# Ledger of designs, part 32: miniprotein binders against tRNA-specific 2-thiouridylase MnmA (mnmA)

Target 1, 344 residues: tRNA-specific 2-thiouridylase MnmA (mnmA), of Desulfotalea psychrophila (q6aiz6)
Amino acid sequence: MIKNITGIAMSGGVDSTATAILQKQKGPVLGFFMKLNQPDYETQRDRVSQIAQKLDIKLEIIDLTEEFQEYVLKYFSASYFKGLTPNPCIICNKEIKFGLFQQAILRQGVERIATGHYAQIHKTAAGYQLHKGVDPHKDQSYFLSRLSQEQLAHSIFPLGGMHKGAIYDLVEAHGFHDFRGTESQDVCFLEQDNVVDFLEQTAEFSASSGNIVMNDGKILGKHKGLHRYTVGQRRGLGISYPVPLYVINLDVKNNNVIVGENEQLFHKTMAISDIHWISQPEREDLLHASVHIRSTHKGAQASVILKENNRASVIFDEPQRAITPGQFATIYKDTQVLGSGVIL
Key: E = the ipSAE of ESMFold2; O = the ipSAE of OpenDDE; V2 = 0.75 times the mean of E and O plus 0.25 times the DockQ between their complexes.

## First folded at step 21 (miniprotein)

Design r3 (from z2 with R51A; at its last look DockQ between E and O 0.96; V2 from the best seeds 0.88)
Fold by OpenDDE base, look of step 21:
Structure r3 (fold): chain B 344 residues (1-344), chain A 99 residues (1-99)
Amino acid sequence: as target 1 above (344 residues)
Amino acid sequence: SEELEKKIEELMRLLYEILRELRKDYGDPRAVKQVAELIFELIRLIEKLKATGDPEELKELLEILKKILEILKELGIEELAKEIAEAIKEFRELLEKLK
């Protein structure tokens, strides 16, 4: 192992650039860029190379295109075809970014990788704890909720204690003035394509038209495949009704899109499965915790009933809107990420 | 009915009070899980019942409440058990009116 070298995950964004700057101030660094199915790979590669050059960082490219297809894209497509709404970023972080990519970097003799994620790692006697970033608007701990102890042990999040404004100031102080307003919020492999177009180009695409229905069975129109619809969706329904209607459920068995009013999107209960614990709960029966049902959700207080086989029943203190099967529920104790499960 | 809605609202408040009580250490995690799961099932049932007003769902509600009552007694949660018993009585009376 080359002692004291930190690997930097460089993507060409402001956060990874700031991370590179901060880590370089602390010691020797090696830059790494991940090649995936980015539509603009060449442009992105050139940008990363320019940043690395300006920072005097040696850059290595790691190609994980095939692995990304296998672990992330197949999951993404298969989920939609089952009427589920996936979170590819959580899977990508687990399997690719902090998985295969991290492993490839560690094999180069570095001890840890630094990324531009807004989250914090606390080392304790009981292990590594994952906590929210201090910036509530930029916190990315939700996306890291599937990481193992080993993955956390080899990770550094220099931005976890900083606000986004301070990040811009930092990179600008180092001569990077073009980052403001350039943040991409979209799924990395869908930059120019929408989800629908991507899905319909897959080999597994076989979606058929069906009915858009109310809960009482009233048919309001036709849909062009379940993969085009997500719980809480209002746009693109192609129906006329006196009040706004939303997708409230997808009935895969009958190939129906069920629609209803906004009030019908609110529920106090959900079930989760395939729970991964970063930190084991103090209790084995009933937890009171903050539960986030999607990446943009602010968290809601809930009773979490722990069940066998990494399952749980969740009762929210207040009704939650658009609980979506296939999304991840992340369980928090204050700022600490305890774990996450798949919403059923 | 307005009466049913009122009773359901009262029951929901009671169920959440029970959940808060279950946060205490009773030294019997199995029993705590059982009653909490029953509450979970009951809340889901209530969400359906609000929409349908189906007497059969009301019967199921009563059966779940009876199971909750027994576990609360076992855990020594006496005051909340009494409130559940009263709720059972009230919903039973309502069910008889709906026949």
Scores: ipSAE 0.866, ipTM 0.953, lowest interface PAE 0.5, mean pLDDT 93
Fold by ESMFold2, look of step 21:
Structure r3 (fold): chain B 344 residues (1-344), chain A 99 residues (1-99)
Amino acid sequence: as target 1 above (344 residues)
Amino acid sequence: SEELEKKIEELMRLLYEILRELRKDYGDPRAVKQVAELIFELIRLIEKLKATGDPEELKELLEILKKILEILKELGIEELAKEIAEAIKEFRELLEKLK
């Protein structure tokens, strides 16, 4: 059976539009749009449909709303109520975008699926490698660090070797003039700063008041729930103090938000668990690698001590600011993503 | 406690030197893991010790250093083992002063 149709993940943004244009030039394509828990679903659906029509691409909508709630939203809510700060985009990529969505697309007889991610897939004799996108300002490889070999084998990232400026030029050359000046990412289920509202509207919402304390126990104020705070946060504390204070830690046992000055956010060590390797390390004991503790982190050289049960102890060459339990630490060797684990 | 801070800085430089040395192939991944993990624990303990100067934390630091010394000898890393032995001597002297 001949499998030469490429699926296109279309989201209505400039990157997915450019992806569709590029792949249609190479052969037959089918477009696919995910219905999730998007706040603006109808508007986004209409926009994606308009783009697909303009490009003469047949579009199918795949409804994954229930699965998104089960795999991503429950994880997100549970994490915050445990005093953790989750990364829903990493889980969505693993379970939804490259999981159930990819599987549904492949069942249509599609050979592979192209998405507008700024990352590179390199096929080698040893398997598939995930590498940073060439545009350092748009690189999204961090968010793809949980993908399996099978998921990578069925994926195409046409934008990985391109810079964002060229993407705008490409879509404009094909009649799309409304993207420049609008900054967009793939759709997320909520905007930044809406986390508290989302959490408080869940069916099992429960939070208790507690104290905002300094590390020595001095009480500076009260909080209305640990879910309102994350490590490194400065705003929204509602307390008076002569210098800026930051959330240093969330003390779940005592229901306290621990605050302190900026210097108290710096640490040389962290532990990670639940490590997934895209590419297995060459050594079983110790490696020296670049570790990113969040998507916006510039990366830092570290010794990574490999332990049993997919755990590691990490020693950074230089102190790192705001290491946050629940986020993912992604391990790089040069441009290659080796894997990621959950910060403890 | 300027003397304690100076010795801690010297120890930290030594610990990172050991980590760099462990990047070489010593053919004993269990021993490499053990000493690297002890260094991880020691760095965390040092942060607490800097805040308090507590003799109990200094005693724990000495016990970890002794374990690191033994593993470095097992791995045949003699020069760094000698430097750890000197650090142990220096921190013992500091502990005696903190009576």
Scores: ipSAE 0.845, ipTM 0.947, lowest interface PAE 0.5, mean pLDDT 89
ESMFold2 (binder alone), look of step 21: mean pLDDT 83; pTM 0.831

Design r4 (from z2 with D28S L49F; at its last look DockQ between E and O 0.94; V2 from the best seeds 0.88)
Fold by ESMFold2, look of step 21:
Structure r4 (fold): chain B 344 residues (1-344), chain A 99 residues (1-99)
Amino acid sequence: as target 1 above (344 residues)
Amino acid sequence: SEELEKKIEELMRLLYEILRELRKDYGSPRAVKQVAELIFELIRLIEKFKRTGDPEELKELLEILKKILEILKELGIEELAKEIAEAIKEFRELLEKLK
């Protein structure tokens, strides 16, 4: 007989709750919650448990704290101390949420796992395609740009065709009235997004003082570690100058923070490495595509020159502000995510 | 100088025109990739010059243009190759004046 148990990734938020409601209506479900290095783990666990109980969903907790430390936290810290600005959510999706977490769920005999992501999976004759969610304000396809064909094959994104307002209406109709107006966090392991405090509490903390300089080499002050600065940053420089200055580059070789005026943040070129393709490009040499240089970027048309060893040179049609080494560049063809690489 | 800035802007427009032309199928992915990468290098070099004002940043400009010209001829992109050849001539004169 037909018995398809759908796994539900539950996290205690409105989107995962809506996903659980929708999937429960379609057939038998089993809920799963990840234990990571959440600073509010007990509160989140209790909230997820209460939601699961109210929906009559059996919940299992899968402990991935050690793996999260190995794959995500070490990457996050190492990146900042190398003058890079990382994207831990992309790595967590690839290695943890759709990696080890998904694998553990599939071993329970579950065929597919539903998550509350605002993105779409399209199956074609050539394989699985990842597409933007229909709500442009909630689209999360950027963060899923490193998923494999196998990971997509086992995933369901029920919210991809819906808008945020409909999600709140759905959960409220089922007795969940406390989600509207809640603030989301950017990174799950940080208290109030305090990156510097987290980094300086790391046992491997090792930072050297250096200079804050202009492009011409003029020294304007000193810094207490490259990890304290991000490209595009204006505040926290601790220098006095007649016009506003921004971090335009982190010079790891010389241990310098390079500053300049806003106009110096605009570039037409960037290089990317470690490219992963969800969908192989039609050409092996050059493509013209929309490239997003971070999750909040509106996307920009660019020539993408494909190189060996999963590298590319990118030339934007128009200059882009604050291209940031360590972030991911995600390559789109219309609504389709082709893949992503690391900005150099 | 104003003349150098004008010619740099004209060159930038030409480089983007070549990139648009390369979207066509020329039957040589190696050559397309090579000329596109040379254009990437040249644009990066030009942008560095614009930020620093240092003409030393342009020391490789003519050599890169010559390589672009050679590959455009290989691909049979004759009209754009002629424009690159003219740019080489103009920049040779301008860069010599800045010595």
Scores: ipSAE 0.843, ipTM 0.949, lowest interface PAE 0.5, mean pLDDT 89
Fold by OpenDDE base, look of step 21:
Structure r4 (fold): chain B 344 residues (1-344), chain A 99 residues (1-99)
Amino acid sequence: as target 1 above (344 residues)
Amino acid sequence: SEELEKKIEELMRLLYEILRELRKDYGSPRAVKQVAELIFELIRLIEKFKRTGDPEELKELLEILKKILEILKELGIEELAKEIAEAIKEFRELLEKLK
């Protein structure tokens, strides 16, 4: 009898712990911890080990340090050097967490991996649908917008139907009282505050100073490399102006940071490319959907004009602030994630 | 020009009305894509104009509207086609006054 073993992605956080508890109640489980060259790896490992021990779960460590570097970190650095703002978490989920990590787990005879993500998978006759978690403040479906049908088929999200408060209650009922007040580590393996430092330590780093300019070409100052700036950024510009200025665009060709007033950050249009569909849209021409332009975006109603080669033109009903090239646009129908593309 | 700004705002409303109409099934995905893309292009031009204040950014506006008009007629969207035709006339007159 092939024991229906569920793999548990354990990270030491409250969500993964709750996932482990819930799945253990349903059947046999095996715990897995992913090594990705985290700065605090040893501390995390020890924490996960303690949790696994308390839950009587066998823990295996899977080292994907090199793969993480190849698929995520290179993408991350290369994007910034092109004047793009990457989303490493989306890539990591696609290539590492639900990619190589999932595959490694499945090769051990495990049928599915359970993670602490706040999202839902619905199995239909047409395939697997990805939906938002029921907790609007904890929904992580945006970060899973690049998963394949196969990846979804082998995934379980036990927390997708739960609110964060219920998760704390659950783990506390099982003797875990130390999770309250600890922000769940952002899905991002890189701390935002360390982006510049990380980039400057890369072998490919070549900072070139350039001009901070207005749309009319007026030079207001100098920047210390385009990688230090993102669309919508206000801080760290080092310029004096009578009104608040924001980074409006990065001109890679001329090595300029273009700045302007807040009003200039709002646009009704964007283009996206490299669209991945989790679920094929019902129409081949024009979609009316909710589009999220970043992980923290609440979504905006838009007309999505489907183009050839996995491209689309997007017209928002209302202007959106700081549409950022390199970020992912995720397209929703109600709670369903249809797919995502890269903002151009 | 206050007049130009007003006309642009009216045009924007009309374009969004067309987009809403295109949500209906007309049995011509190609035509729907074409007109929607033209609207996308036009909105981008308008946004650029609003940013720069340069009327030259509107140089292609009439041509795009004409193309939209043709497709709307093909789709049988008569009321909106009439509104586009009127917009073409109004913008033509306005642009001639600016020259």
Scores: ipSAE 0.875, ipTM 0.958, lowest interface PAE 0.5, mean pLDDT 93
ESMFold2 (binder alone), look of step 21: mean pLDDT 82; pTM 0.822

Design r5 (from z2 with E57Y; at its last fold request DockQ between E and O 0.95; V2 from the best seeds 0.88)
Fold by ESMFold2, fold request of step 23:
Structure r5 (fold): chain B 344 residues (1-344), chain A 99 residues (1-99)
Amino acid sequence: as target 1 above (344 residues)
Amino acid sequence: SEELEKKIEELMRLLYEILRELRKDYGDPRAVKQVAELIFELIRLIEKLKRTGDPEYLKELLEILKKILEILKELGIEELAKEIAEAIKEFRELLEKLK
């Protein structure tokens, strides 16, 4: 009798714990925890070990600290030298979690890997499709928009069809009563508010101070490095001005943060490059689709004009606020992720 | 001027109407892509015109509109081509007034 072992990505939070419970009910499992440059690694490791022991799951630690530096921290630094605002979580998912981590797990003879992501994988005659999770508050499909067909083929997302409340009920029914009322450890540490400080120290990245200016060149203050500012940001500027001002642009050439009024943040157009398609669009010329310009964006209907070399010109039906070069635009058809590209 | 802003608003609505029309199958993806890209360039030009007020952008706008007109005729989209031709006339007159 051939028994197929499912790998489980365990991270110490409620989502990964629920994933482990669900998958162990279906067959033999092995648990895997990745060591990165997490600021709370020891605490997370101890918690994951306790959960694995309680569930009678053998746990293996895969050390990817050096690879995290090469793929994520290098990407972070390089993006700022190009005047772009990076999305480290998307890159970590593509290159680390579903890349090197997945590969290391598969090499141990594990057939497929389950993770606690709120997204859905649908297999069709044309290949694998990535869809939004059914819980709209927890959906993580935006962050998975660069996954390949091979990466999807080896992945299982057991929570994609569930709501967060049901996840808490499930783990409590199995003896885990300390997840409610605490913040989840399943959230990528790259999404935390202090991630820029962490990445700067870990990458040994340094950036020079410069000026905060208006379009006319009026100097309003000093910045602590372009990488610490995001288009659309109002808080943390440290300037005094009679009306609210927002980051409009990051000017790498002159090392300036350009600020202006909120109205200057709205645009109908953007260009994107380096498009990766999980699912090919129906037409070769023009697509009308929902485009998300960041993870918290509600999505906006747009005409997507397909160009050569994996580029596109995007025209939104309504103006969009704070379109940010270097972030990812993710293209959806209803619940399906078609792909994503880098905002220029 | 107030007249210029009104004409730009009318043109923007027309450009989106053309984009909606291009969702139909015209059997010429090259021409569809070309006119859609010209609309993209024109919308960006309009934003520059609103930001700077520089009337030289009106001359560039007219050149793009002429190219859009030719491709709409090529695709057989006659009613919208007629509306673009009227817009060309209106912006040409406006450019003469703003001399």
Scores: ipSAE 0.860, ipTM 0.954, lowest interface PAE 0.5, mean pLDDT 89
Fold by OpenDDE base, look of step 21:
Structure r5 (fold): chain B 344 residues (1-344), chain A 99 residues (1-99)
Amino acid sequence: as target 1 above (344 residues)
Amino acid sequence: SEELEKKIEELMRLLYEILRELRKDYGDPRAVKQVAELIFELIRLIEKLKRTGDPEYLKELLEILKKILEILKELGIEELAKEIAEAIKEFRELLEKLK
């Protein structure tokens, strides 16, 4: 019987290294590194290669540059040009990392891919459940909220039951001492600081200057294109006002950035669409759940009114700040990820 | 007005009480969804009302409350229906004062 090989998604970070160590202890492994449009690809590749060599893991590079452009970068740019704030990491996980990359690995006779994500998979009679990682500060289940049952079936998250401190201890015990103090870039290949530059280099870029306005229509200044602004943004407005102002909405139709005070960022309601369910809710009408409106959001209790066509209306128990169109709302029952939708 | 603000706060509390009640199994998911959606619309309307102060939104508010009332009666949620009916009365009186 050919011993079941586990594929390891290796990124050069501490989490993927720990994953590699843990899985190697359990059985034979094969390492895989994704080539995407990373600006520092060569440096990352060399680092991954060194780690793989030190761990005596055979490393294969899978080039998904074109696919990443098609599925992630186009989505990213098109969203901003529509006045939406995308989450490319969620799309990348669905389409690339647990999509095409996983498929490529599985085609090599590997049964499952192990990644360094802080999340948990529970196999039940009804299917695979996705749960939060036990480390509340490192939980990455939000980014995995669009995975299918099949994708989950072929995934392993060895770190989901561990705290970050234990991960450092583990890798250090195996001779890796250089990971402390390094931020893992493991989640997103697009640096937020480069969003504007990236967008302005796209062929579709045609942004025009417009007005920065208050809700009453008072013009406070000019903006340099809607793509430079997101809901809740305070910096880079270039306006003078007696109190701090924030972007509260983007009016694409009139090419206006609408600004207001911090209080105007708080809402009790939102609508979501394109809901993907990892686990079907028990009820078809009204859910009471914890809803996360962004990756850094701690979750807020809400009533989720299920609608037709994978839509829902959400009523928060408490007002939420900077609900941003285009971001994903992830719906939780306790630690379980039920699903996610796009905020409208 | 201070009076309007107070009434809105009371109404908001009532709406959330209804939402909590709707978590129970009434065996009519359609009706539950309808009430909940009306509450969703109403909360959004209240947010607009607070922002603009436009009395025209009070008319719309009343219409939504009437619809909520009818469905609550159908569901047999009698106590909360009574509270909605009272709210309707209070907001009608307020609207007449603003004319």
Scores: ipSAE 0.868, ipTM 0.955, lowest interface PAE 0.5, mean pLDDT 93
ESMFold2, look of step 21: ipSAE 0.857; ipTM 0.953
ESMFold2 (binder alone), look of step 21: mean pLDDT 83; pTM 0.840
ESMFold2, look of step 22: ipSAE 0.854; ipTM 0.954
ESMFold2 (binder alone), look of step 22: mean pLDDT 83; pTM 0.839
OpenDDE base, look of step 22: ipSAE 0.865; ipTM 0.955
ESMFold2, fold request of step 23: ipSAE 0.858, 0.856; ipTM 0.954, 0.953
ESMFold2 (binder alone), fold request of step 23: mean pLDDT 83, 83, 83; pTM 0.842, 0.843, 0.841
OpenDDE base, fold request of step 23: ipSAE 0.848, 0.851, 0.861; ipTM 0.949, 0.950, 0.953

Design r6 (from z2 with D28S T52R; at its last look DockQ between E and O 0.93; V2 from the best seeds 0.86)
Fold by OpenDDE base, look of step 21:
Parts: C-alpha cells; structure tokens; sequence
Structure r6 (fold): chain B 344 residues (1-344), chain A 99 residues (1-99)
C-alpha cells in the first residue's frame, strides 16, 4: 500500500477542483476521472485534464461505461416503465462512484478517495456516521444515503465543513476563475435532462397510449405513455380543465394517468421498503425523525414505524406534497443520515 | 357531513397525541409497533374517506379503533385509551344515524 496518497475524484467541476486543491495541500494525490455515458465526455475529459495539469496532478481515466449501463441505466429505464420515478444518482453513488470506481482506486494502493460532496463523515466507536454538509443549500448527504460502512471508511469529503462561497474563493485564489455561473446537470447521462427521449431510445421501450383520468374515472384525454409522467407533474398533460391539474398517480395496471387538484397531492402517510441503514437506529419500533422524500426536499418530521424485511410505515406530522413511488426516503436524526428506503 | 368532519379532525389530533406518547419507553416494542401500525392504517383510511359517511368505511374505522384501544390498555396508556373509547362511542352513534 502506498501510504499517504489520496485519490481525488475529478469531474471538472468547482467542487472536485477545490477538493483537489485542499487534498494536495495535505499530501500526495492522484487524480481519477470516470468515463461513463456522458454525452459530452470528450469535453469533460479535456477540462479535467487541463485542471489536473494546472494543479500538477497525475490523472488516470477509469472506464466504467459498461458497468454504468448495467447498474444505473437499466435501473433508470426499468423504473420508469414500471411507473416509478428513479433516483439514478443514489444508485450511481452506491454502485459506481463509491463502488467500482472507489475499488479501482483502492486497488492502486490509495487508502482513500476524496470527493467534492457536501457531506461529513464522523468516525465513532460504533462506526462511521454520515452527516449533512454545513451548507444547507449544498448538502448532498441525501445522495450518499446508500453507502456502506466500508465505503465511508475509504471516503473523504473535504468540502463538508464549508460553504459554497468559500469554495469559489478557494479555487479563484488558485487561479480558477471560470467556475462561477456554471450549473451542473441534474442527470449526468442525459442531454438537456430529456428523460423522455432517452427512454424512447431504449430497446425495452414499448409504452402505449392510454387515458388521462380523474379519480372518479372521468376521462380527460390521452397520454403518450406512462414514462412521460411523474407524480406532481403539471406540464405536458395536454388537457383543458377549469383548475390546474396535476399527476396524482400512475395506474400501470390500467395504463392510466390519474390527475387531480393540488390538494390531492398532499399525504400524511407513505410506506418505504428496501431500507439500507448507514447507522442502526437506537429503537427497533418507532422513530421520530426528519424524512426527506426527494433530493430537493427540506425534510419533514415524521414517525417512522420499523417493520420486518427492511420496511417501514411513515406518518408525517404535516402533509407532504407529491410523495413519489420509486424515489428514496432518507431518514435523518438531526444532521445524521440514519438510512434510506424506496418509497412505495 | 360537518359533524363527521369535526369528529375526524378530533380523531386525527388524538392519533398524533398517541404517536407522541409512544415515543416514551414502554418496554414493549412489539406492542408499540402494533398500535403505531394501526394508527398508520387508520390515518390512511381517513385520508381516503369520501366524507359522505360511508357506513362500511366507518365500520372499518371502528374496528381499527377497537384494536388501538386494546393495545393502549395493554401498555397502560389509560388517559388516551379513555379518549379512544369516547371516540368509538361517538363514531358508533354516527354510524347508527346513517342506517
């Protein structure tokens, strides 16, 4: 093992660049860039290479294109075709970024990988705890909610204790002035975030037209396949109604898009399955916790009833809007990520 | 009906009070899970109620409340058990009016 070398996950963004700068100040580093199914791979590669060169960091490219397709893209497509809304970033972090990519780096004798994620790892006697980043607007702990103890043990998040403003200041102090105003894409493998086009190009695509209906069964129009719709969606329905209508649910069995008013999007209850615990809860019966139902959700206080087979029933203190099957519910105790499950 | 709506609102408040109480250590995780799950089921049922006084929905509601009552008694949560018993009575009366 080459002791004291830190691997840097470099993506060409401001956060990974800042991470590289900070870790280089602490000791020797090696840079790593993932080749996945990025539409602009060549452009990204060149950018990363330039950054690495400017920082005098040796850069290695790890090709995980096939693995990304197998673990992330198939999941993504299959979910939509089942009427579910996936979170590919959570899966990618688990299986690719902190999975196969981390393993590939560790095999080179590197002890840990540093990434530009806004989250914190606390080592305790009971194991590694994952906590929110200190910047509430940049916290990315939600996306890391499926990491194992081993993955956490080999990870460093230098930015977890910093605010985004300080990150810009840092990179600018080191001669990087072109990061301000650059937005990251929500989904790295989609051009312009066009989910529909991506799905319709898949070999498994076989979606059929069906009805857009109200809860009472009234038909309001036709949809062009369930994969085009997500709970809470208002745009692209192609229906006329006196009040705004939203997708309330997807009825896969009957191939219906169920629509309703905004009030019908609010629920106090949900069920979750396939719970992964980063940290085991103190109680085995009932938890009171903050639950995030999507990456952009601020968290809501809830009673979490722990069930067998990594399931739970969740009762929110206040109604939550657009609880979406297939999304991940992340359970927090204060800043600590306890775990996450799939919303049913 | 306005009466039903009022009763449902009161019941919802009571259910959340029970959930808060269940945060205490009663030394019976199984019983706590059972009553909490019943509350979950009941809240879901309430969310689906058409507010038209469907007798079958009210019957189901009553059955769940009875089960909650039993477990609350088992746990020694006496005051909230009394409130559930009162709720049962009120909903029974309402159900009789719908026959």
Amino acid sequence: as target 1 above (344 residues)
Amino acid sequence: SEELEKKIEELMRLLYEILRELRKDYGSPRAVKQVAELIFELIRLIEKLKRRGDPEELKELLEILKKILEILKELGIEELAKEIAEAIKEFRELLEKLK
Scores: ipSAE 0.859, ipTM 0.948, lowest interface PAE 0.5, mean pLDDT 92
Fold by ESMFold2, look of step 21:
Structure r6 (fold): chain B 344 residues (1-344), chain A 99 residues (1-99)
Amino acid sequence: as target 1 above (344 residues)
Amino acid sequence: SEELEKKIEELMRLLYEILRELRKDYGSPRAVKQVAELIFELIRLIEKLKRRGDPEELKELLEILKKILEILKELGIEELAKEIAEAIKEFRELLEKLK
């Protein structure tokens, strides 16, 4: 009987290492590591190689350097010029990790790909459902809200039913004692600050300085580019004022960062576009759901009014702070991710 | 202004009651979507109104309330339609005071 090979996304962190251990116990595996434009590539490659060698896992490197550079520049630049705050982690999962990377792995004859994400995939008669990971402090389902049914069908999340402490215990039992006491993460090359630094070093990217202003137009300082600022931000403004000020809005037309007091950040409504549904809502008009407006948001109950062209109007039960255009609103029913859209 | 603020707070509570009622299946997704979107636009208008107190915005608020009332009647949501009709009367009186 022929046994199918499971691919392991290896990144050198504790989560991917635990994933590799768990999947190797179940059958034949191949390890895969993404080569991007990460500045510490050689260090990461060596770490992943050492882990793969210790686990007796054949490791293959998938070079996506050209595709990543082109794609990330387009996404970031388009967002920046529209006054939007992008979410590289959601885009990375949809287009890179479960897109280009997954496709390259599948073309080598691998049946499914396991990653160290803290989320759960439930197969039902109606299709695949994405659910929160059981560890509420490590749940990553928010970042996976744009995955397709095909992407989920080819994915395994072995850590979704586990807590972080058990993951450290597992890797230590297999001879990996260097992870405990440090935060586990995949290569964070696509984190907002890393993407910004990467793009600014690229010859094709440019941004202009401008003013930091109050709503009435009073100039309080200068900024080094709109892309360095996020709605709700308090620190890093480089200005002095008698009371705390926060970024309220990014004014692309005038190249201004608009600041104001905390009270100006609260809103009961938002509009979202480009909605992707992992699981179709039961109604076509209106639903009541928990909506997360960013990864660190605890979620808020809202009425979601479904509109044509993958749009929605959202009315929160309580005002929400720092609703940020360009970020993703992820729609949950209990533990299930229904989908997500871009905040306008 | 204080009278206006109190009436707006009462209206906001009513709008959320309507949204909760619309969670029931009324067999008309088009009408449910229309009234919910009117509520969305009205909440946004209310934010402007509290900030400026403009009589023209009060007129727009009244027009939206009339549309909401019509759709609630179409859906057979009689108790809330009655409350919207009372809100229309109250805001009409406020608008007359500002003229």
Scores: ipSAE 0.822, ipTM 0.940, lowest interface PAE 0.6, mean pLDDT 87
ESMFold2 (binder alone), look of step 21: mean pLDDT 82; pTM 0.821

